# Ledger of designs, part 25: VH-VL binders against Uncharacterized FAD-binding protein C1783.01

Target 1, 263 residues: Uncharacterized FAD-binding protein C1783.01, of Schizosaccharomyces pombe (q9us28r162to424)
Amino acid sequence: YGIFAAPILDVRVLTNPGAVKRTYNLCLDISKYPLLEGKDWKIGGSFGIMPPNSDAEVLHLAHLLKIPQHELYVTKVLRTNGGRWPTIWGEDKPRCLYTSLYHIFKWCSDFISKPPTKSLIRLLAEHTLNPVEKSVLLALSDFRQDESYCRICTQSCVTLPDILEAFPSCHPPVDHLISALPQLMPRWYSISNDPSLANKRLEMAFTVQEYHSPNGQSRTGICTGFLEDLALAFLKARHDGSLANKKFTVPMFRGVQQNPFAK
Short names: E, the ipSAE of ESMFold2; O, the ipSAE of ESMFold2 at other seeds; V2, 0.75 times the mean of E and O plus 0.25 times the DockQ between their complexes.

## First folded at step 12 (VH-VL; framework fv_ozuriftamab)

Design i3 (from h6 with light chain Q27R; at its last look DockQ between E and O 0.90; V2 from the best seeds 0.70)
Fold by ESMFold2, look of step 12:
Structure i3 (fold): chain C 263 residues (1-263), chain A 122 residues (1-122), chain B 106 residues (1-106)
Amino acid sequence: as target 1 above (263 residues)
Amino acid sequence: EVQLVQSGAEVKKPGESLRISCKGSGYTFTEYYMHWVRQAPGQGLEWMGGISPNSGGTGYNQKFKGRVTISADKSISTAYLQWSSLKASDTAMYYCARSHDLGREQNWFDPWGQGTLVTVSS
Amino acid sequence: AIQLTQSPSSLSASVGDRVTITCSATRSLSYMHWYLQKPGQSPQLLIYLGSDRASGVPDRFSGSGSGTDFTLKISRVEAEDVGVYYCMQSYQYPWTFGQGTKVEIK
């Protein structure tokens, strides 16, 4: 129940020389995963990983939104009128949340894996002071024509930070922005080994998903980028003998959602 | 001490075949990648390709794909670079080099072999 | 493929000089690796993971940089430092080297 911080026991590089894509294998310790009585891990089952945005991306977004660094970490009260956010499967109800903007951007909001929706771009246009910038955003958000939106936003892999960089007079209210952003969702993986035969260890392989930004620089998918960063840090720590001084965990949960509190 | 010992210099004619070798010692051969690097006379270094001796997986710089074959015999800790038909432009120094498998950007060559000079002329 | 361009291509230094060699990449990288090929020898590892010195490499050698620009510095060059210096990336296959920087002592 809930998200479990599974320790990484081992990392193997699966990438062959000359390969275009980078592939890794992770071995996770699930021996302490809190299973309900009568439940266990099975070959062919599934599990989810809850990938956070990187600190660099959170800090960059905060900078673009003109949020002072000290206010990023302050606990504040956020109220919702309904829905399941910030939960994935919780009850649809109004909520009063005590959290920080850092936590929301780190764990709850997806601002990099998908291009901004036209409705989000409309919100940005409504809070843009420069008339030229505003007219461009209004044109991109025009639901009657998709040509500019498809070419610029979807085909070029544009993100919210890219828009904010390109339109410096755009100053949306943070609360409105959070309400308009998609929720970060888990990424699902199949269990390919039998954890009971492998001493409660789960193995998974992943290939790094890469995309190119409008300026031609590559970006990674949220989950596989997060996993690669952990894998690289683990491998470096093992190589330099510092592994025992560091903690490497993957936030995960079992795919079978059969417990008394699930919906 | 980790060492890579390469086979001796070769003088060949165009069209001949050739296999040169690189024997690793002082480490577990299957735990590292082995690579071949070319240096034409008076020129810089150029990665040709590599092999994972444990899996046998190989990869090549597109420039050399189809012109050379990289292989290894892990029972004798030896990697090979082979041409089926040499050209005069294959005249170069050829180095083997060992790398780690630490993921993106975290790999470097250490050590290098002493080099095998291959001269191809009529 | 990722192209690495070194600057300068050649330099002549006096013993005790500070020497700076740069390596510019066609994409952003986190780490650069550096090698020295002394006359008549195979290349030898100098710097790996951007700034870590290989075993036996004196502390007068240092590496730095990120993004597209990386630097190797020799704080006080010595006669034994002659040779050709190469940067290398292992971000993406094919792994590539800079064209080399030849360092000579006057």
Scores: ipSAE 0.667, ipTM 0.872, lowest interface PAE 1.3, mean pLDDT 87
Fold by ESMFold2 at other seeds, look of step 12:
Order: sequence, then structure tokens, then C-alpha cells
Structure i3 (fold): chain C 263 residues (1-263), chain A 122 residues (1-122), chain B 106 residues (1-106)
Amino acid sequence: as target 1 above (263 residues)
Amino acid sequence: EVQLVQSGAEVKKPGESLRISCKGSGYTFTEYYMHWVRQAPGQGLEWMGGISPNSGGTGYNQKFKGRVTISADKSISTAYLQWSSLKASDTAMYYCARSHDLGREQNWFDPWGQGTLVTVSS
Amino acid sequence: AIQLTQSPSSLSASVGDRVTITCSATRSLSYMHWYLQKPGQSPQLLIYLGSDRASGVPDRFSGSGSGTDFTLKISRVEAEDVGVYYCMQSYQYPWTFGQGTKVEIK
């Protein structure tokens, strides 16, 4: 199938003392990756990582949307107006999905990596009861000019949870919200080693991307934050001798493979 | 068993150079980071900087950047802290300390050296 | 840089007393590390990763906390516990210490 749970074989911290940013190396086991006959991993090719949202972010969003915990995990029918669910490469069409809100927010919806679109803010305005709050959201969503949106949403790294927190009278229907949110997209990496020569192992380095929310609190990018959390747990488990009792995997898939020496 | 042994106390005048040392034993020197921590008389602890002995990568607290140089010789399991021109305000106890490299928030100092007292006066 | 503020800055305790030292950070952290510097000695590791005791540290020492507030407790202080206690963060460089808490035994 399309997403492979690659085991982490090793983690190395690349951060030097005094560094402003944190950098790690992951070694992934791709020996069991299902490849079609005639396909292989190539130097210069690519692979994607499908980062989930953290449980903390999912639970926070659910709290802001007033979703009871029992409803969050219940499998139910969701009807969409479009999108490419359940995969990023499926057809953009309306669908009837059988899943939980937890799974949608965890694996499918992008609500934290970048500012809400103007169309999403318009949806929020349509479901905002306080007239002052509504007028602010309408101004932010005004397609005739970008100045307020760019200054407030883009330059300040505002997210959907930030908007919901700032506008407490905003109560969008959850199914409308899910249909309006972009899909969570993979992050792409180039293959710089030869995995067949390295016994079907991929090495990748990443730097943690950090930014500050409007209230000054530090946040991480979805993918590099997810990878750091795995790396930290792996390193701690190795240090305290519990590594064999734990399973660390990265959801990944093979991308376009380009052989620069092919004619 | 695991030990960090520092060079002896130093009495210097302003403007003089100085290099103090920290020799590690009882462990694989290149598998751990080495750090220098300053304690001015009667004061608290202040991280100065550190080095990865394997790669030679160094970093400094901005307060001390350009004032000191940190280096290591992994063939003799020794780290160094060096001043090119001492100031009276450099009078302090200087500790070396070893850390793991386990990522964000998962690093601590164990063990510490015995300290090197540096006195800079006219 | 992340600032750590300890409370109290000093205290005097009798043997057997319960002692509590707090460390407040200017940002949210998951772990705090603690050191004891006995008179005339180098600092020594006491607690790491928030709650783990270093080798040879008695179980009367415990660490706890998350977010911005962290606590070191001594359930029954002994004469040998005299010295200055420091908290430390290793979230980001520069790594920083609290200003210290001096513990004296009567």
C-alpha cells in the first residue's frame, strides 16, 4: 500500500554546542518496503514522510470545537464536498467516509502548519455569533485587499486554533470545517545515500523548524516536530536500556526516482 | 572510575594569555560532549561553551564568544579553555563537565572536574 | 535565553525537616536537571530528566514539575545536604542555571 511504517534503526544528534537550531540524523529500515518488480530505490530519487498532527494539537482543537471526548473517537459517516481523501493522490471529489474525527484530525487535516485561508476564515465568520467578532473575521477574509490578512495571519504565523481561541463565539459545524481544511501533505526528502549498498537503509537529516505564536509561545513545524519527538523518545529509550521494548516508526513512501546517469 | 581532572590554579596579570586543561578518563572521550562552566567568586554557575571532541564542533555562550577558545585533543582525551588576553573580571572558578548528547532537554552534566581557580590581578 | 528563577534564594533547616526548592522558567519545559554544590566542592548531579536520581543519590531527594514550574524536595534533610542547589535547562543554548538556593543546616 502507499504508506510504509519504516522502523527507526538509529538516531544521531548533529547539533553542535551553542547551535541556535537543533539537527538530527535518522536511519530508517526500508528492507521490508513493498516494491513492484523492476522498481528500486535510486540515488537522487525522493521519498515522502506523512507527518501526523500531535495528539496534543488534536485534543486542543477538539476542545476549541466543543467536541466531547467520546464523540472524537467514534467511527461515523463524514460527507465531504470534495478533496482527495483518503490519499493525497486520489480524485478531488465528494466522498462518504467511515472514520473518526480523531483520525481525520490526526492524519488527514492540516490545521496548524500555516495560516487559515481567506475562504476558511469566511466560513468561520459565517458561524460567528458575536457581531464584533464576525466583522473582524469578515475583514480578514476580504478578497478585495490583503493588507489585514497578511499583517495579522501570515506574518504572525496564526493558525486555526489561534483563531478559534481569539473568537470564542465562532462555532463552525465540524463537517463543514473538515471539508474546508486542506489535506495534510507529505514532506519530501532526497535520497543522498545508496540504500541497496547500505543494506536497505535510508539516512536523513532534519533541522527542527520553530516559530513563535502570536502570544509568543514556541511552536514547531508539523513534520520536524513529529520527527524530533520520535528521535527524543528513541534516544531516551536507548540510554535507559528500554529500546528493545519499544517500536519507533516513520510513515513514509517512495517518491519519484530519477537516475542522473540514465540515458 | 569516570574522572575529569583539571589543571592547577593560576595567578595571572591582565593581558596575559592562559590555557587550562581538562583530562577525561574511564570513558570513551569522543562519545560525550565537554563543556566549560564559570563560577565567579560567591556567584552562581554560568555555561560558557562546549565542544564535540569527535567532530571538533564548538559553540559558545554569546557572553564569552570572542573572549575564549575551546578546543580538544582526542588523542590524549583532553579539552582546553584558552584566553588570549585575560581581564580582572575573568577571576573565577572554571569547571569542565561532561554531557551526553540525547537531544532537546535530555542533557545534563555528569561528572564535573574539580575546578581550576583563575585569579587575574595586577 | 531561558531564565531560571529559584525560590527561596536561601534557607535554614533543621535535620529531619522537609525542604522544598522551586525553579521557574521563562518558557515551558518538560525536564529540569538539579545539582548540589557542597561547600568547597564541585557541583554534582542530583536529579536529571526531571525526576531521575543520579547514582548514589538517596531516595529522600525527589524532583517533579512540568510547564514553567519545577520542584526539588528533600523529605528529611540531613547534615550532609548543606550546600547550594542549582536547577538547569538543556532545551536550548545557551544552557542556563538558576541563581542557586543556599541550604544551611542548624
Scores: ipSAE 0.664, ipTM 0.874, lowest interface PAE 1.3, mean pLDDT 86
ESMFold2 (binder alone), look of step 12: mean pLDDT 94; pTM 0.960
ESMFold2, look of step 13: ipSAE 0.656; ipTM 0.866
ESMFold2 (binder alone), look of step 13: mean pLDDT 94; pTM 0.961
ESMFold2 at other seeds, look of step 13: ipSAE 0.545; ipTM 0.815
ESMFold2, look of step 14: ipSAE 0.626; ipTM 0.854
ESMFold2 (binder alone), look of step 14: mean pLDDT 94; pTM 0.961
ESMFold2 at other seeds, look of step 14: ipSAE 0.630; ipTM 0.864

Design i4 (from h6 with heavy chain N107Q; at its last look DockQ between E and O 0.05; V2 from the best seeds 0.00; counts 0 for: pae E 18.1 > 2, placed apart)
Fold by ESMFold2, look of step 12:
Structure i4 (fold): chain C 263 residues (1-263), chain A 122 residues (1-122), chain B 106 residues (1-106)
Amino acid sequence: as target 1 above (263 residues)
Amino acid sequence: EVQLVQSGAEVKKPGESLRISCKGSGYTFTEYYMHWVRQAPGQGLEWMGGISPNSGGTGYNQKFKGRVTISADKSISTAYLQWSSLKASDTAMYYCARSHDLGREQQWFDPWGQGTLVTVSS
Amino acid sequence: AIQLTQSPSSLSASVGDRVTITCSATQSLSYMHWYLQKPGQSPQLLIYLGSDRASGVPDRFSGSGSGTDFTLKISRVEAEDVGVYYCMQSYQYPWTFGQGTKVEIK
């Protein structure tokens, strides 16, 4: 199944006065979504959104990895021996891919929403020059104890960029890093309306997910941050009267694992 | 220990006003939402609305909007549910509940107050 | 508003029985929350975000499900498990509860 660029028809701010979290409703145009014959949108269905990492986060990671501009955007040939990467549900086959490090970090690699694995931390330790920094990373990846890993990586919402900032002598090879990072996965949302009653529209609500880094910086979740940026840009364009000159789309697809009782 | 302690049972006549209270302790009152949940006799649970005690902002289930007022006094860590004119159909148990938001875009209630029984009859 | 329908509406179980309670939503949801109201008590949180147990909740309680259908299971019912079980969604305002499932212990 391919990803459909669904136009945003409407945005409503749902945040109640005094609410601690920001909440929005999006209305998406699915009139041109390619449905297979015998399939239809159903009440109780779901859909997935493929959120990219923000450009700010991609550029920050590139800076921490010391990737020069010409290398970040250069198209390279990547050959795989099999598997479905970079697709989620594509065929398991060898591939020859023409892509850039920017495209991989933007659309394919999850370096924000999940804590670094112990395997990734061992890779980082192997490429860390300072012996004290290396010993700390080795201890974090030690399978005999989980105390430091749980406290730092899982409980404190630590990301790969946070580790790279904390360990400046760590210089992992980029291709090894990409192999060790998890793939960006879709985020699933409930359809808030009956599409048969709403004339080929899908509505969804989302609340912006916020986290605090160990140093107290506020961060947003990948998908809800992406959706908020789109929502705010749409609202600004509507207010400015420039909406007709701009296109706002959400990369989405119909749920493939439908509830049997919703058929 | 996190606790929500509600005011005592009330017996009222239709048309009378009433304010019931819920005092939070054992946590920073202004960092969490407070909600009110209704349970009519022998019936299920019904979310009425909530408030952010820090800012005073409220949200209501539309069924109860205009019928009740939710407020809070953060200086004494207390939330209130208030009617200006009670009806016999307002006879119910009323719970306050604190909401948890741990970053999954949804909220759940933990803990709950002990409940305040409101009886409205002539 | 999203309506939640629980099944069964009531049941009677013996100590040690397996109990399964289902909660069906009129729209697809990300997560379900579950509460137990013991006789004469306030509701208490059992399961949040579909499958996560609240602090102090025994591991005989488990939650699962996706889309529109969610399940609460009690692997070995104990005498203290008597009460009314409620599912709840907080994905869309107004937040709603199921009608409740009364569990009696023989």
Scores: ipSAE 0.000, ipTM 0.385, lowest interface PAE 18.1, mean pLDDT 81
Fold by ESMFold2 at other seeds, look of step 12:
Structure i4 (fold): chain C 263 residues (1-263), chain A 122 residues (1-122), chain B 106 residues (1-106)
Amino acid sequence: as target 1 above (263 residues)
Amino acid sequence: EVQLVQSGAEVKKPGESLRISCKGSGYTFTEYYMHWVRQAPGQGLEWMGGISPNSGGTGYNQKFKGRVTISADKSISTAYLQWSSLKASDTAMYYCARSHDLGREQQWFDPWGQGTLVTVSS
Amino acid sequence: AIQLTQSPSSLSASVGDRVTITCSATQSLSYMHWYLQKPGQSPQLLIYLGSDRASGVPDRFSGSGSGTDFTLKISRVEAEDVGVYYCMQSYQYPWTFGQGTKVEIK
């Protein structure tokens, strides 16, 4: 099931002065998208984007896990205990993968948008040396009591990196960690135009999703943050005259569910 | 040459209305945002608000919301700043300034108008 | 609102001196924009996007920094560099300016 690297043809900023939210329009080239026979693009239809984690987040996680930066990029044999690797369409089974930790953290693992599960927190507790830190993690992972977990992990938007920072004696094995992490999922968007009337150009609008971390720093949603970063880089390249030397693409695929109001 | 030419200095009394203007030339007026910036005597610069001349969409610094109205007439490439009831504290230099909108943090003012001095005294 | 604090608030320099002006933000930013207001004039763009010089701005002006700390440097000050320098952020509305740095040339 293929992911298409759609080139960005144009970016428009839709935000008015003083607006609280930032909104952009992207124009994508879908002329080379491999459609199945008899299928076409329809206004009001849907498509999915497979957002990667940012390099900054991947490097930060690698730092917290004490992975040397050079080893992050080395292709090697990785053995998993399960999951649908390397894509969400794979079978849920143990695998022998020939890839890098960078690829896994960049494209396959969701360590930002979801709080750590209780089972993941128990894994962390089992690899924590400081007895006080370990006892806190065990309490958070206790399936008999949800109050601490909900208050600290769910309601405060805590991520795996936040836990690793707060518990410096926690050193989980990387292969166990990647087997326990949720997989990155696509984000769905509606088509804003009729691509058959627009010469195989797909237009989409998005609003940047923002929230705050426990320490008060602004964070963006993985997909809309990724899209904004592409939009900003495109606009800057166009302004400084370097656009022809660069390629901006969005990893996307056509949706299979039809909008009941579309023809 | 891109230019912003503002209307002339004004001397007013408290309670009076006023509209000042900023005419853009040398560029496509509707492709850029227009902003108003206030400088009280001996003070620094304050962003008051802006307008997208194409859509008419406006936004205001909360400090000035309800005190001023920003508008534009794209047929004559002109933006306006208007008070319905002036106060003595409105005495300041007012600049219009154009911006590209290249997304978050990628917006700056170039050029600026020559300024309109507004003096409000009884 | 993001507050920008410039340092120093004023300075006096001789022609040929190196001048450094700092701008500290209450939130982390990637870019700072800088303006010069010469006596009796409108502000004019000096540096945008952290380090890019506006058209007609001499090479002696440079901008740098990231995070919460940004600098504007004048490598060899000239008499025409007198005025008030302002930093500005366009990260979050309302957009804000620093309080200004008055530069006097002896």
Scores: ipSAE 0.591, ipTM 0.837, lowest interface PAE 1.8, mean pLDDT 86
ESMFold2 (binder alone), look of step 12: mean pLDDT 93; pTM 0.957

Design i5 (from h6 with heavy chain N107Y; at its last look DockQ between E and O 0.88; V2 from the best seeds 0.00; counts 0 for: pae O 2.6 > 2)
Fold by ESMFold2 at other seeds, look of step 12:
Structure i5 (fold): chain C 263 residues (1-263), chain A 122 residues (1-122), chain B 106 residues (1-106)
Amino acid sequence: as target 1 above (263 residues)
Amino acid sequence: EVQLVQSGAEVKKPGESLRISCKGSGYTFTEYYMHWVRQAPGQGLEWMGGISPNSGGTGYNQKFKGRVTISADKSISTAYLQWSSLKASDTAMYYCARSHDLGREQYWFDPWGQGTLVTVSS
Amino acid sequence: AIQLTQSPSSLSASVGDRVTITCSATQSLSYMHWYLQKPGQSPQLLIYLGSDRASGVPDRFSGSGSGTDFTLKISRVEAEDVGVYYCMQSYQYPWTFGQGTKVEIK
């Protein structure tokens, strides 16, 4: 169950002029996808994309955590208290990971698409020096009261970076923070064409998901934002004649069928 | 050579209808968007809206929505801008302009038509 | 809508001068596009995608910038460069232009 780097063969913009939402079509080459013997792609099945966080978001988080840029890329030992590291398919257990903070934040940690949990906020409170800031974080993490948490964290689309900006005296240990963050999960798409009839090509359309941060800035969803960035780079490279010098891939995998009669 | 040729100047009275045209040549008309840009006397440029000639899909600047209609006839490679009821404030130069469709931030206008002067006065 | 503010709004230059025009956006952008409208003519593309020069545009024109601040430079102005310069964004509909920078040649 490995992640396959599917080459992008083509991109089409499906958006009409003046449309509020942006939609693209991707054509992926799955001819070299390692299928198990006797298995093939099926219409109505699914595939997953493992979207990374953007480099901008990773660098912004590192800045807020006071991680020097040169240290972000150094391979080091990181201890976890649990989870299915390094992949979502592993056993849920504590581990020592040999990787960089960049890799963890880029590919493994979800600090954007989900609001911080009360447990994470409690960890942040425990490492906050200013007493007023600490008391606010403790109140937000209080399991006995949900109103402030729901209004601030879930309804206002607050992220971990937003909390760190609002509470500048908060300095959590990075190892503890990584252990408390949820793992970045795949995004699922339905297979709408028959790839065997289309020379082992998979076509998919996606609409860019947008929302607003607490300060009113537009943000994109992790996966559709990632896919849009690839699409735009591909289109520009094709326009300027540099496509042959570039490699555009989507990290994907075939969905696991749960119907025992389909396997 | 890619060219956009617009219809000639128009003098109209308030309340009259008008349709102006922009004919593209030297390229595959349906592979690019066509847009209309307004320039009132002594003023800057305003994007009014555009059309995908292949699908017929249109989009409008909210300022002009409901006041104009953008259409295209791909069989003759021509886009149109139409008013049902002109106002004196519609006096302006109107340009058509072609754009590539390369996604967000990757649209620019090249070429532009020569412009159609529309004068609306009583 | 994204507002684009150009500076200066007008300028007078002698042949051979270096001219700099700035365009400030109310939102962060990756690219700015630039047009020149010569007297009595339709606009023409100068710079697209921030720094790419349109066909037939002399290399004395250059574009740069990112985020909210973008710049068009003319390294050695010539008499034919007279007109109004506009920046344009295609990040968000409605697409918008700057208010224009009128360049006069003495």
Scores: ipSAE 0.463, ipTM 0.772, lowest interface PAE 2.6, mean pLDDT 86
Fold by ESMFold2, look of step 12:
Structure i5 (fold): chain C 263 residues (1-263), chain A 122 residues (1-122), chain B 106 residues (1-106)
Amino acid sequence: as target 1 above (263 residues)
Amino acid sequence: EVQLVQSGAEVKKPGESLRISCKGSGYTFTEYYMHWVRQAPGQGLEWMGGISPNSGGTGYNQKFKGRVTISADKSISTAYLQWSSLKASDTAMYYCARSHDLGREQYWFDPWGQGTLVTVSS
Amino acid sequence: AIQLTQSPSSLSASVGDRVTITCSATQSLSYMHWYLQKPGQSPQLLIYLGSDRASGVPDRFSGSGSGTDFTLKISRVEAEDVGVYYCMQSYQYPWTFGQGTKVEIK
């Protein structure tokens, strides 16, 4: 039931010169993955990756929320109104969490992959001092009309940090914000080899998903961006001869459902 | 002792075809990308495109796509740049260059070939 | 495509001078690569991955920068350093070069 930190054994660049999209192959060491007796990996089976948010995104959010740098990393009691904390496997209930804000934002909270919900925007409006800013947020959260919300938030790929930056008088309490944010969800991948025949080495390929934010900044999908960063760092470390001094792992777990086309 | 040796200078007329070559030695040809770079007289460098000799996959700068063909014969460690119909504006020095395969931003050219001067005039 | 603009376009230096060449990109990058084309020769690699010197390149050459602004420095120019210097990005296809900086030695 846990997340396994699979070491990266190899990375290959699959991208042809001049390709529009970038594709990589990862080879992961799953020899230490805890399997129940009689269970094994299958060709075409699935596995999940738990992608963290980048440190840059976590630090940016902390800055926008005016969280002091030193408070971000201290372990403290955090209270939630619900959710499956700290992992998606837990019960959906209120909790007292003994962790840091950094850990919650890094591994548990999804504040990037989709636009804030109307209920989250209403929370933001309730904690916005400037009357003009507050009225805009209230209008975006209005349950009686979806056109402004869809046009501004969903169609323009707006994130929570984008809203906090656009509305500088918005100062939500952090514990309320954490309770309102959705949890990070795993991303699922197919196994492209037979790890039993390959001495418990799992191979997978991925293509980097790219898009642009409303202000034109390039953004990657959370999981494929995370995987590319690992791949590039591994390749550079191997080229530089520094690979032995570094640890590259992918947080993953075996899928519970068999691919019906695998034998 | 990695070396890229290109074919000799060419003088052609507009409309003629041409294939120039670049032979690599001192390394495993299929482990690296091969690229072509153009330098018009008195001008800077332009990446034209490249090939993965292992897969045969090619990519082109859009400016040159459809005007040239890049290919490779891995049995003789040789890459090619080919025109089906030359224009006077194709007069330039053409370099081949090898790159490592280390992912985004982590490609650079080392070594370069000595260059092939192509002159297209009537 | 990503445009790279070098400054200056040309310069004249005496042996022993400190020379600085800049390369500005239209998008944010992590690494810049630098080449020298000596008169009558093919380009040769000087700096790769922003700051790493190619084999045989003297330590008077250094590269730095990130984001949109990158710099090649020659701490003490020598007569053999004459030629055209080019920056190059490999962030996005098509890969592009700067327009070049011609360095002449007096």
Scores: ipSAE 0.518, ipTM 0.797, lowest interface PAE 2.1, mean pLDDT 86
ESMFold2 (binder alone), look of step 12: mean pLDDT 93; pTM 0.954

